# VHH binders against o26223, part 63

Target 1, 191 residues: o26223
Amino acid sequence: MKLLWTSQHIKVTVHIDGKVSKMDVLEAIKTRRSIRKYQDREVPEELIDKILDAAMCGPSAVDERPWHFIVVRNREMLEKIPEVHPYGAMVKDAPVAIIVCCDSSLEKIPGFWVQDCSIASQNILLAAHSLGLGAVWTGVYPLEDRVEGIRRLFSIPEHVIPFSVIPLGYPAENPGTRDLFDPDRIHLEKW
Below, E stands for the ipSAE of ESMFold2; O stands for the ipSAE of OpenDDE; V2 stands for 0.75 times the mean of E and O plus 0.25 times the DockQ between their complexes.

## First folded at step 3 (VHH)

Design n42 (framework vhh_vobarilizumab_d1; at its last look DockQ between E and O 0.04; V2 from the best seeds 0.00; counts 0 for: pae O 12.4 > 2, unsure alone 59.5 < 65, placed apart)
Fold by ESMFold2-Fast, scan of step 3:
Structure n42 (fold): chain B 191 residues (1-191), chain A 123 residues (1-123)
Amino acid sequence: as target 1 above (191 residues)
Amino acid sequence: EVQLVESGGGLVQPGGSLRLSCAASGSIFSINAMAWYRQAPGKGRELVAGITSGGSTSYADSVKGRFTISRDNAKNTLYLQMNSLRPEDTAVYYCATEGDYETFYSDLGRQYWGQGTLVTVSS
């Protein structure tokens, strides 16, 4: 069933006893949107730390957790990302970006690092959204030109694979929620 | 960088036909919804026709049955076949990217516009 009439607006409110009402996990998942326009505001280090903590809490194949993260705040470096990533133009306008990488020396089972790094990337997007920030996943792997461009730009060693570039900041746009539930994709008991 | 360049505009008599083309440079064309807009003298831009990446089409009531939007993803080109042209079709025609996407492959949330091509329908 598609519920196009359901309106869910979560605002941070202070209850009468001083408690803060925040977005729950289902609301965060349903209302998160890619944000490509950012306010000219610095993101506190504390929020980045919370986001990276959340990134590392995802499931990982054989608990290999091969992810490493580069936090980029340097404006000159952010301005160079669009030169090596054709769809990363918004990165130069962000106050900070996180590059999700796989350290192949940490692999215990071949090939599952892509899923590991996808999980970490999605957790970054959800954590950012829950903290009032906007972010977008710009894909790097498996596009060889983007992989090698990002590797060269950030001096990433050959045994480490850049997976995604995620700019983030306080949002300067507010896209609406999408209605994506499709019951035709659900099969009971068998295909 | 994505660039959209329209061509095929010109002067045509009422009842005539024109085929507009929009050439896209850059690698977003095949995965993006595309549209034709027009702006008549003294008026704002209006949507004429849209086409999804999968080929589903939509048309403004004023052009339905007369205009056909199509795409050639191999050539990164969008087309608008305009038949039975009327003086009220006189406008600058623009191609644009459309859509509201969640994607990590590209920047499909951005809208790109061409520079426009003039279509004049008069006797």
Scores: ipSAE 0.347, ipTM 0.732, lowest interface PAE 1.5, mean pLDDT 86
Fold by ESMFold2, look of step 4:
Structure n42 (fold): chain B 191 residues (1-191), chain A 123 residues (1-123)
Amino acid sequence: as target 1 above (191 residues)
Amino acid sequence: EVQLVESGGGLVQPGGSLRLSCAASGSIFSINAMAWYRQAPGKGRELVAGITSGGSTSYADSVKGRFTISRDNAKNTLYLQMNSLRPEDTAVYYCATEGDYETFYSDLGRQYWGQGTLVTVSS
């Protein structure tokens, strides 16, 4: 009967039971919406860490994992994004944005990086939603003027391609869900 | 410039029918889902029916079997056929582009609205 046994057992139990997921994956996929209005609330670093961990869990072509992420919290930088991305006005109102980039030096098979970064971007949206945040994917690639503008603004080197800008925050709107299932898009055995 | 113009509203007796039209200007009609919304006096605006750019339809439970949404992409026109009208269908009806297309080109996700057309169901 030792005090260390009781102390060791208590610590292990607390860490094992401390995390419970609140949202089913199918629910997250079906209920996630593009959110363009955000509360005046900071997003804790711990949530951004969880979102980026999820972003990096996606598959990639030959496991090349070409993605890099720039986390932007600085108000002056967030306010400058619409200068190079004029239809992304909501980005300046977000407490934080994530820029998803491809490092072309990590490509192992040319051209699949678009799929790779798309997977990472969608995982960011789903993870943010599961954590009670709202986000929207705003497209950068393949629009050359936006790619060039974002690259200049964030000092991104020429071998790195900014793919998407994803503002996020606690939502200040609720667009609701829609029934978008379309059986005509399903083909059995052949076209 | 995007404009949506509704027409076809009016006064109708219970059990009657009306056909609403929404004429869209520009080329945005064929690439957007379209919807009809309504707003009764003192109520919030509610979705009535939607139709995707590919023609798949959806309806609020309160209008299923009575209302039919359709679109003519060649004429850039959205329709709502309203049959078996009830007093609770009295509202201003609006057509809109549906913002439920999940776009990663965010400047195309903006929703456009018409001015509305009044439907009154009264004997």
Scores: ipSAE 0.093, ipTM 0.481, lowest interface PAE 3.8, mean pLDDT 84
Fold by OpenDDE, look of step 4:
Structure n42 (fold): chain B 191 residues (1-191), chain A 123 residues (1-123)
Amino acid sequence: as target 1 above (191 residues)
Amino acid sequence: EVQLVESGGGLVQPGGSLRLSCAASGSIFSINAMAWYRQAPGKGRELVAGITSGGSTSYADSVKGRFTISRDNAKNTLYLQMNSLRPEDTAVYYCATEGDYETFYSDLGRQYWGQGTLVTVSS
């Protein structure tokens, strides 16, 4: 069954029972949306493992792979995240969240860790979507209050920088698709 | 460019109530999460409340049960109902939003602020 009804009578297409979608990469990219409403349903560990595997498959500067991941399922901890992240209210409604972090001691070239963790975060979003889950990228870095808030909550060492919080769950909304193509942003040969 | 304009601040006695409003410009209001911050004299800016585009809310522990954040997407307006006000609630209150959550970088790093509105709780 791929179609579920929410209590709000919103039709959403989801992959259930941990089945892997055969969605191709372009379809995943084009149809992915931020999902901020989730069903009252647990996410199987197998799906989280697949998502984390995908998160680690992205490139990084000189292959530095500086990323770490905190998987959060504890309800109390999920409910505390919105207290330090003003745009993370949906996290309390998710069955699980992944916190992407950078270990600065693994950084080989200064500054590229932001790109590396961004790639990892995006792969999480795409993988989640391809597996029939909804997710949203809530930015932590570079906002100091959020970084320190998340650091305190999860006892993250000083040399490790929380980068993003990504709640995940089975979607309880369908925001539709967007056309993000903008030809004005394309320059041929020169600006 | 997004513009935010706060209003509704003023002087109120302890135990009193105020309702703050934030008028947002632009078409992105309905898709953006919104938040209230405050900054008391001599203190840093702190989160008060947040609300998602879908209406999910969050609060600082210090205001839970007393403050209510809400939004009217049709009016592009954010609200903060403040009840049972205390002297420690005295601060400049700021409305904030981020960019489009579907756009890379801008949704993570770009934050818009209003000019703030002063709330003074005093006998």
Scores: ipSAE 0.000, ipTM 0.258, lowest interface PAE 12.4, mean pLDDT 85
ESMFold2 (binder alone), look of step 4: mean pLDDT 77; pTM 0.779

Design n43 (framework vhh_vobarilizumab_d1)
Fold by ESMFold2-Fast, scan of step 3:
Structure n43 (fold): chain B 191 residues (1-191), chain A 123 residues (1-123)
Amino acid sequence: as target 1 above (191 residues)
Amino acid sequence: EVQLVESGGGLVQPGGSLRLSCAASGFTFSDYVMAWYRQAPGKGRELVAGIYSGGSTSYADSVKGRFTISRDNAKNTLYLQMNSLRPEDTAVYYCAAEGYESWYTDSRPEDYWGQGTLVTVSS
């Protein structure tokens, strides 16, 4: 990783030439990609436990931590997800998926559970990548048809809101890295 | 190779109509979400309309009731019927093919792009 400053616009350029194994946090953030093609390999339970531990370590509004998780390994259930999620076709080919949910009874500040569940979802993606897995966040909330479809499919009670479906597996694709730094989106002191 | 080829653009007066077509090849068209985007000079690309393989559609508020998106999976062709055209509809219109996994993800939403067709609404 290199960090370079220029004399014109204050630019930060992050350059990563490292190995994937034992990556640092910044490397993990910059090299994580959405992965939708998976090897025909089971993901060990121990890795799922580590990913879920990381998911629960995110900040939450007034520490409400409203998240619940459904771990889906059953092939028949994974194959039904694309029927209720139009952009979830890859889920049927994944060895496992995690459904991030909000238990509204745990909500202390109205509306902030969306941010809480977004943080948990991103932590799942980063943790998976750091462990040599690939994952993709497929959106459920706030699309009413997807919310109700997923609720019905997994018998989720009314006070629990499905937020995202995240299939995971050993990656069968390597899309490379993206260079997304745009200094025009950084404003110093004022707009 | 993947190809999206737009046609049907041109000059039309306000209140007129145009039908855009996008011929797709090199992928399984029926598996893809198809969309029309547009880009006016000096502006970014904006989503105009989208259509799932099953026929469900979405439209930008600015075109609802005036534009109709449709697809013909047997012909691998996407259409945009544009009615009641306004000067603000002037733009280059792009056909896009998005995998089933594209929208509400953290990667590029558009898998494939056409090169665009110009629509000018003048007078």
Scores: ipSAE 0.013, ipTM 0.237, lowest interface PAE 8.6, mean pLDDT 83

Design n44 (framework vhh_lunsekimig_d3; at its last look DockQ between E and O 0.06; V2 from the best seeds 0.00; counts 0 for: pae E 7.8 > 2, placed apart)
Fold by ESMFold2, look of step 4:
Structure n44 (fold): chain B 191 residues (1-191), chain A 123 residues (1-123)
Amino acid sequence: as target 1 above (191 residues)
Amino acid sequence: EVQLVESGGGVVQPGGSLRLSCAASGFTFSSYALYWYRQAAGIERELIASITSGGSTNYVDSVKGRFTISRDNSENTMYLQMNSLRAEDTGLYYCAAEHSETWYGSDTLFDYWGQGTLVTVSS
């Protein structure tokens, strides 16, 4: 909503509706696919804000919330990521990427930050999908060469650990849906 | 227009050798991880060897020391050298390619598959 002010000192709040699509959470989880081809189309800042809000909603070990995010839109920087990330070729074609990092000074229990940043990363993928975007999680941690390369490229301090690089944009491919349910993975009461 | 074409299959005696090729076209070969799978009759496909875009290899225990995977990015071709063949190695051999950006980001088994080449190990 926007606030509307009148000359008669009456405060009126009016919500300006954009087209907001609600996707059922189970549908989002089941239909999300890794997207590696993107339209030449800018992603609005407001969508990135919504995605990062969702990223921070995940649980974390003892609520430590160790995550930090670098939003990369600069074309020159996006084009440099493949130089330090051997499988990051699609990042140069994305309009934007999000780097998920751990600030180790925020750890309350050593070693659980990987789970924490994994949760934030997955929330980014789901939120992007629900907003009509496509994304893919490209791994950085625990591959030491990738960690150091990304740290150098973005001047990330030694106590901050780059975890993942997530390029995203409006999709230019549709890989279809999958049925991955495997009841043999379900064990009742014991293994 | 993506194609993966296996070749080099045939009939061989136990203890023999074969070299399989997987010729690729229609995608950026050097950016993909590559895989060999085999399928015996009535069984699901099983992974036997992999090679990353950077050339790192991995093998299942049953073929270690006998099979060697390699790639030539300048010829867009992957190879599988199969030595000391056994009857259990009989099956259809498929090549597969996946854009190998990360273990976490692989949400399909593979982006591209070949049609398979038959290997029969029989006396």
Scores: ipSAE 0.014, ipTM 0.244, lowest interface PAE 7.8, mean pLDDT 84
Fold by OpenDDE, look of step 4:
Structure n44 (fold): chain B 191 residues (1-191), chain A 123 residues (1-123)
Amino acid sequence: as target 1 above (191 residues)
Amino acid sequence: EVQLVESGGGVVQPGGSLRLSCAASGFTFSSYALYWYRQAAGIERELIASITSGGSTNYVDSVKGRFTISRDNSENTMYLQMNSLRAEDTGLYYCAAEHSETWYGSDTLFDYWGQGTLVTVSS
C-alpha cells in the first residue's frame, strides 16, 4: 500500500504579532518547529498557565503523573542555565523557560517516568506553538552533568530529576515547514 | 561557513526540462536531509521535494511523476530533475538543508538556505 505523501501546504503562520492563532491538532503537530530565537517580549502568565495545563493533560503510566514544572523568568537564572547546559545557549535569550522534572517518589512503576515527562514536554511544545509562541526541547536527562548542573542551580532535591529545559518566547525566526513523512518507516502487521 | 549554491535555472518552454543543482559546503552533507522549495510571484514559499540522509524521497502532488530529487554525497550536491515543465512551475527555486540530531529523546534541528535559482516556463 503506497502511502501517498500529500504535502499539505501547511501555512505556518508564525504570527509574529503574538496573536493566538487557533490551529487544529494536526496542524500544530505538522507545523511545529524548534524555535531558538525570541523577540524581546514578555510572555503573559495566562499563556504559561495554558501551556502547563496542556503539559498535565498527557497520559502517564498507571496515571502516576510524576511531573513537576519549574517556571523560570529570572534573568540571572536564565543566563546561568547555559553554563551547565551546553546546548541551552538560547535559554539566555528567552523571556521564560520551563524545567520539566520527575518526582521519583510519585513513580508507581520504575522507568516509565521518562515517557511521562517526554509526553509532558511535547505537549508544552505543541501548546506553545498553538498559542503563537516558539519553543525548543533541550534535553537534560539522562546526561549526569546536566542533571546535576540543573539540580544545583535550582536547588532541586535528590529525589527529583530534572528532565528537560524548554525555553519559550515569541518567535523571532521562521524556519518554515517540513514534511517528515517517510513511508519506509511504516510496516504493516509485521516488520 | 555553510553555503548552499543553486544553479541550473533558466527559461524553458512548456514541456521542456531543466536540471537544478545545489552545491553544499561547510557542513557534513551526508548527515542532512535536503529540500527543494520554490516561490512563485505573489505566493508563499512551498516545499516541493525532499530527500532524507538515507535517500528516501518525497514530493508534493503537483510535481509527482515529473520531478526527481537526488543527492550525491561524494560531491556534496543535490539535484532536481524537472521534466514536463508547466507555466505554474515558474518561480525561484531554493535549496535547503536540515540537520536533525537526536539528543536523548530530543531533536535539534538546523536549516540552511541557498539564494535560489530562477526557473521561468514560458511559451
Scores: ipSAE 0.014, ipTM 0.304, lowest interface PAE 7.2, mean pLDDT 86
Fold by ESMFold2-Fast, scan of step 3:
Structure n44 (fold): chain B 191 residues (1-191), chain A 123 residues (1-123)
Amino acid sequence: as target 1 above (191 residues)
Amino acid sequence: EVQLVESGGGVVQPGGSLRLSCAASGFTFSSYALYWYRQAAGIERELIASITSGGSTNYVDSVKGRFTISRDNSENTMYLQMNSLRAEDTGLYYCAAEHSETWYGSDTLFDYWGQGTLVTVSS
């Protein structure tokens, strides 16, 4: 049963400071992979706080920093996300998800909030990876049905736009590394 | 040129078995999540099984315990072992590939699709 099962199989929270936190920036960027399978293990609040702190440190157009974040840990709510985001099925199995939102009332320059929220989303992925977690960016904006579905599900105000849903947890898969350097995409001085 | 080519379909009796193959060429196979979709008459195309680049598998409830998805990165091939086949398993089986780093997620906009292989379960 879920209640008896959970109480008998509660995992002790372990601090991971000094392991993955020693990964340098280039290593983190090059080895980060999208992770869609998670261990049945809760993510400590302290790690979520570190990830959100990193998310807010990105550059922003005219320093508008329009991002807001919804942290979802409630299993029932996580299980409803695939109903409004059909390719977010992995979210229901994640211990936590972060919804990146734009508060349009904070926008100083029209249209650049998409770039701002993309930067915040990528910082979440990199920070999670550096802390020993796995995460994946699942696209919401600009897909109208996903935007409206997420808005309704989480009671998001009309002036706030849900941008991405990022489930995260301790990884239960290892897709390996990518070798993507393509010198043909680098042009010196001119095209 | 990028290709996904399905094979292994055929006519079998209820309770029989088939092994489908999806052979890939023209891309870095090991970096892709792979999917088996089924298109049955009068039913929308549905995802039945998936395998991530890291080897994690998922199945729709109707095939759990009967179907097994696997991949061989050295041969650039994905497989679907189908056991205890039922009449309702009849359909065109498509393979699809989506880069593991995609954030879009849509069966209509997967990176690559095959042409399908027909499975008919009848007595």
Scores: ipSAE 0.204, ipTM 0.566, lowest interface PAE 3.5, mean pLDDT 85
ESMFold2 (binder alone), look of step 4: mean pLDDT 78; pTM 0.767

Design n45 (framework vhh_lunsekimig_d3; at its last look DockQ between E and O 0.14; V2 from the best seeds 0.00; counts 0 for: pae O 7.0 > 2, placed apart)
Fold by ESMFold2-Fast, scan of step 3:
Structure n45 (fold): chain B 191 residues (1-191), chain A 123 residues (1-123)
Amino acid sequence: as target 1 above (191 residues)
Amino acid sequence: EVQLVESGGGVVQPGGSLRLSCAASGFTFSSYALYWYRQAAGIERELIASITSGGSTNYVDSVKGRFTISRDNSENTMYLQMNSLRAEDTGLYYCARDYTESFLGSEPYFDYWGQGTLVTVSS
């Protein structure tokens, strides 16, 4: 890792094998895209650990933090996910997937675990993007057939609810960024 | 109701050209990125070209320099100009509004895909 200073305000981090431009938070949020095509390249365990650390840093209702994660790298298991998740076809081609779960025994107030697990899922997507990876959130809860299918496939106990399946890898597509700012959705002082 | 209608497909010889159109209604066209997907027989649907709301374009390597995506926000229409067509370009071409951020799935549950237009390149 080397640090190059090209001006007073510009900092470029150069790794021994290449360079990485610094991405600020707003840039990461605005440029993150759902990625469903992946290179045939392993994702290092160190990057998965960083992503999961970020996932657990979100706000949580009464700080209940009910999230648990299953990391799936086994090719045979990844190939079975589309059988129980109809819109998870891309998972079979991903080098790894993270299943975000809620342990209902950790829930302090009813129902807010959905927001908690949504926050964790979005943090996984943003963290992956910031690390040069692509990922996509494929929804599980509250679609009961998907919940039951994922539960059976990964031996998830009944008190734990699978919330989302997030395949990730080095991106093999570039859909571009979006320009979605709509001032008509902003109300000053009153509706 | 989101509606996308493709047109312009047909049968052409290798080296030929076609211009595809995608007419859109039911949403604020200028606010969305738009995509051309291609599905060949026995192959999964592949994103081949994209255009952002701001007009920035991107292409898969196999079509770069041969295909040009464009949009006309005043007519709510997106185009794909296809030149120097090859046998490998044969397939059903779909246009899509940006649905890729749907976390429930992208197709066929949601109606933001067109029905497709067939392009056949044969000698």
Scores: ipSAE 0.380, ipTM 0.716, lowest interface PAE 1.5, mean pLDDT 85
Fold by ESMFold2, look of step 4:
Structure n45 (fold): chain B 191 residues (1-191), chain A 123 residues (1-123)
Amino acid sequence: as target 1 above (191 residues)
Amino acid sequence: EVQLVESGGGVVQPGGSLRLSCAASGFTFSSYALYWYRQAAGIERELIASITSGGSTNYVDSVKGRFTISRDNSENTMYLQMNSLRAEDTGLYYCARDYTESFLGSEPYFDYWGQGTLVTVSS
C-alpha cells in the first residue's frame, strides 16, 4: 500500500507495481537489531502509519491501552533531544523519532502501564524492521531527569508520562545477527 | 576496567591450523555471550562465531566445520580453533562483548573490542 498526502486529507491507495513486504514473525524477532546509524533518506509517512498501527495492536492490562505517540520530524526538535537524553545522541541524525507516552488518566489498573508501553515500544521496533527500517529504543522512564526533560521539550502535560524515544530510518549499519539461545535459562516444571 | 586481549595470530600455510585466545577481565565473564569477528583489508568487520554464556555456539557458513569457538569460564578466556585455513581467512581477528542492544546506562556503553590479532594465510 501507498499513502498519498495532500494538504487536506490522507489517502490510501494500492500500488500497481509495488510489493507488500512479508517477513515471518520469528524471523523478524530473531534478526531485529538496534540501529543507531541512518541513511540520509526520508521515511514515508505511510510507513510511520503502519508502524503506529502495529504499536497499537499489542495487549495491555485489562485492555486499558494507555499509550500515545508523538511523531517528531522537525530537525530543530530532533537536534534538541540529546540535550535532555544522554542515550539519544543518534536521534539528531535520524529522519524521524517516535516518543511513546502513557496517558495516566487511561489506566484501569495502577502500575501496569510500564508493561503496556513496553509492548507498544517493542512492536514499533519489530514493525520498523519488517519494513526495511532500523530503529533503537532509547529509555526515558523511569529516569526522572529524562522524563522531565522530554516532557518540557515537547510540552507534554503532567498526567502524560514519556516512556521511550525511538529514532528510526533506513539503516546505515549492519550489526549482524546473534544466536543467544541458552538452554541453561530454561527450567522444566520448577526452578 | 573491561579488557579483552587477543593472541595467537600468525602466518600459516593454506590447510594449516591456528588457535586464537581472548583473555577477558573487568567483568563477570561467565554471564556474557562472546563473539569473534574478522576484518580483511578494506572491508567492514564481520561476525564469524559466537558463544552464549551457557556454551551454545553458532558460526557463519564460511567457517562451519573448520572453526570451533569455546570458552573456559574458570580462566576467563575464549578460544577460536581454526582448521583447514584458506587464503580468504586472512585478516585481523577481534574478540568482542556486544552491548549494542542495551538501552540503559550512559552513551559510553558501546561494544568492547580487543586490539585484534593478525592471521595471514599464504603459500
Scores: ipSAE 0.205, ipTM 0.567, lowest interface PAE 2.7, mean pLDDT 85
Fold by OpenDDE, look of step 4:
Structure n45 (fold): chain B 191 residues (1-191), chain A 123 residues (1-123)
Amino acid sequence: as target 1 above (191 residues)
Amino acid sequence: EVQLVESGGGVVQPGGSLRLSCAASGFTFSSYALYWYRQAAGIERELIASITSGGSTNYVDSVKGRFTISRDNSENTMYLQMNSLRAEDTGLYYCARDYTESFLGSEPYFDYWGQGTLVTVSS
């Protein structure tokens, strides 16, 4: 799989079942859905690497790149995540999860890390989708109980803030498409 | 038209059991996570159980070991088996469809709710 940079579009070439598939960025964005059901199939490490590469390609405030990623494949650990994350039940059914974290020591401008980690998290979702995987963004920050729960579970140091938990796997559901375009949310020149 | 209809509520003595149903229509039932909420008089609605499209379940501590959420995709129905009922379980029970693309923030977004079914636990 190659990331092809064109002057106007980012294309991802994906090997699915031995075939190369390409998805452009707009297609990825428009067709992506949260997936909460996964096949009993392992996700190759190479795909995770590509996803993480994508996660690190997003912009960040003053290029601070405060993100860290915990890749979780351990079945016991995956099964424990729902205990500290009320809306993370699907994680226990996923073959892998990525926990996006912020290292506060890397933050250059206070507060922008949320945007940085959001961008990283969204890129994970888009990349996963482009690669034929399903994923869902489960929020951790800013809910203190979830932050501390994930922190404790994964022995995350105090200066590092868990931001999101993203389970991934080959999709075992098809939620369909949604049209979320709302022209009423578009304001020209002024509110 | 999307519809959620709860049923199965009633009056039961402490220690008793009830089975609630949430009948769904108007959407691809198997594709959505569903939630049970309850609301006691004078108290805010609270989440008590969830089931993903994949069948993964979660419970709040107060109902763990007593309540079981399940779904039958062939019948487009979600269930809540409630055992060992307590007085504090009294309230209106609601089912909700999760229509959140991603869980951002403190709570998911639910676009459809049922009308609720009343559960009264009293001696």
Scores: ipSAE 0.017, ipTM 0.275, lowest interface PAE 7.0, mean pLDDT 88
ESMFold2 (binder alone), look of step 4: mean pLDDT 77; pTM 0.756

Design n46 (framework vhh_lunsekimig_d3)
Fold by ESMFold2-Fast, scan of step 3:
Structure n46 (fold): chain B 191 residues (1-191), chain A 123 residues (1-123)
Amino acid sequence: as target 1 above (191 residues)
Amino acid sequence: EVQLVESGGGVVQPGGSLRLSCAASGFTFSSYALYWYRQAAGIERELIASITSGGSTNYVDSVKGRFTISRDNSENTMYLQMNSLRAEDTGLYYCATEYSESYYTGDQLGDYWGQGTLVTVSS
């Protein structure tokens, strides 16, 4: 896997089972899907590092960058996530999950950390997809029971808020691509 | 208010044919991709066929050339024409749409907006 710079966009070349796939940024955005079934394969640490590097490159309000990440590979910990997250059943079958958190002590302006952590979460999904992995965003904040359940399970401090749990792995499903363009949502000059 | 209703399942002999239907309501059907999933006994639910809003189709290798997915946007209905049926095609068939995608709540495959229709291929 390598990142190739071009004049108009970033191209990524991915090796998948001896085959070469090429994906530009627009293609990655348009073909990314939520993946909830994973192969029984380890994800190399180097790929997780690339994904987290991409997550931290998003825009942030007043450049506060309040995000922190917990990387979970421990099988017994992954198996406990569905107990506190009713829609996290697939996490127990993933080789790894990333928990996106906000460190409120880094917040410069109140409330914008939600947008910051949403941007980081989406970058994780796109980066994973570009690297031949599949992932899904499972929501934690603002659901109080999930926030406190995840906090307790992973010993997260009181000043840190868990925002999302993103399991990822090599995909074992292929749902196909979406066609979502709606010109009625585009207004020229005024509403 | 959004709903998908599967029908057309039944018991058939090997080599037989069935046509499954998925009737949709409550959303702009023509704008979304649609899927057929199969849940066989002892096997996890799998995607077997898909059709995009533009009509492009994809199939899992085991059904390619035997099954045909199609859509009728005027009737808000998706179909799966199943020919040359084999014992391994036995299972509960579900339809699903992009409209069921939930990033924040994390919808399960079983929570897709259809109840399923049973297909049994036996001697």
Scores: ipSAE 0.000, ipTM 0.148, lowest interface PAE 11.7, mean pLDDT 81

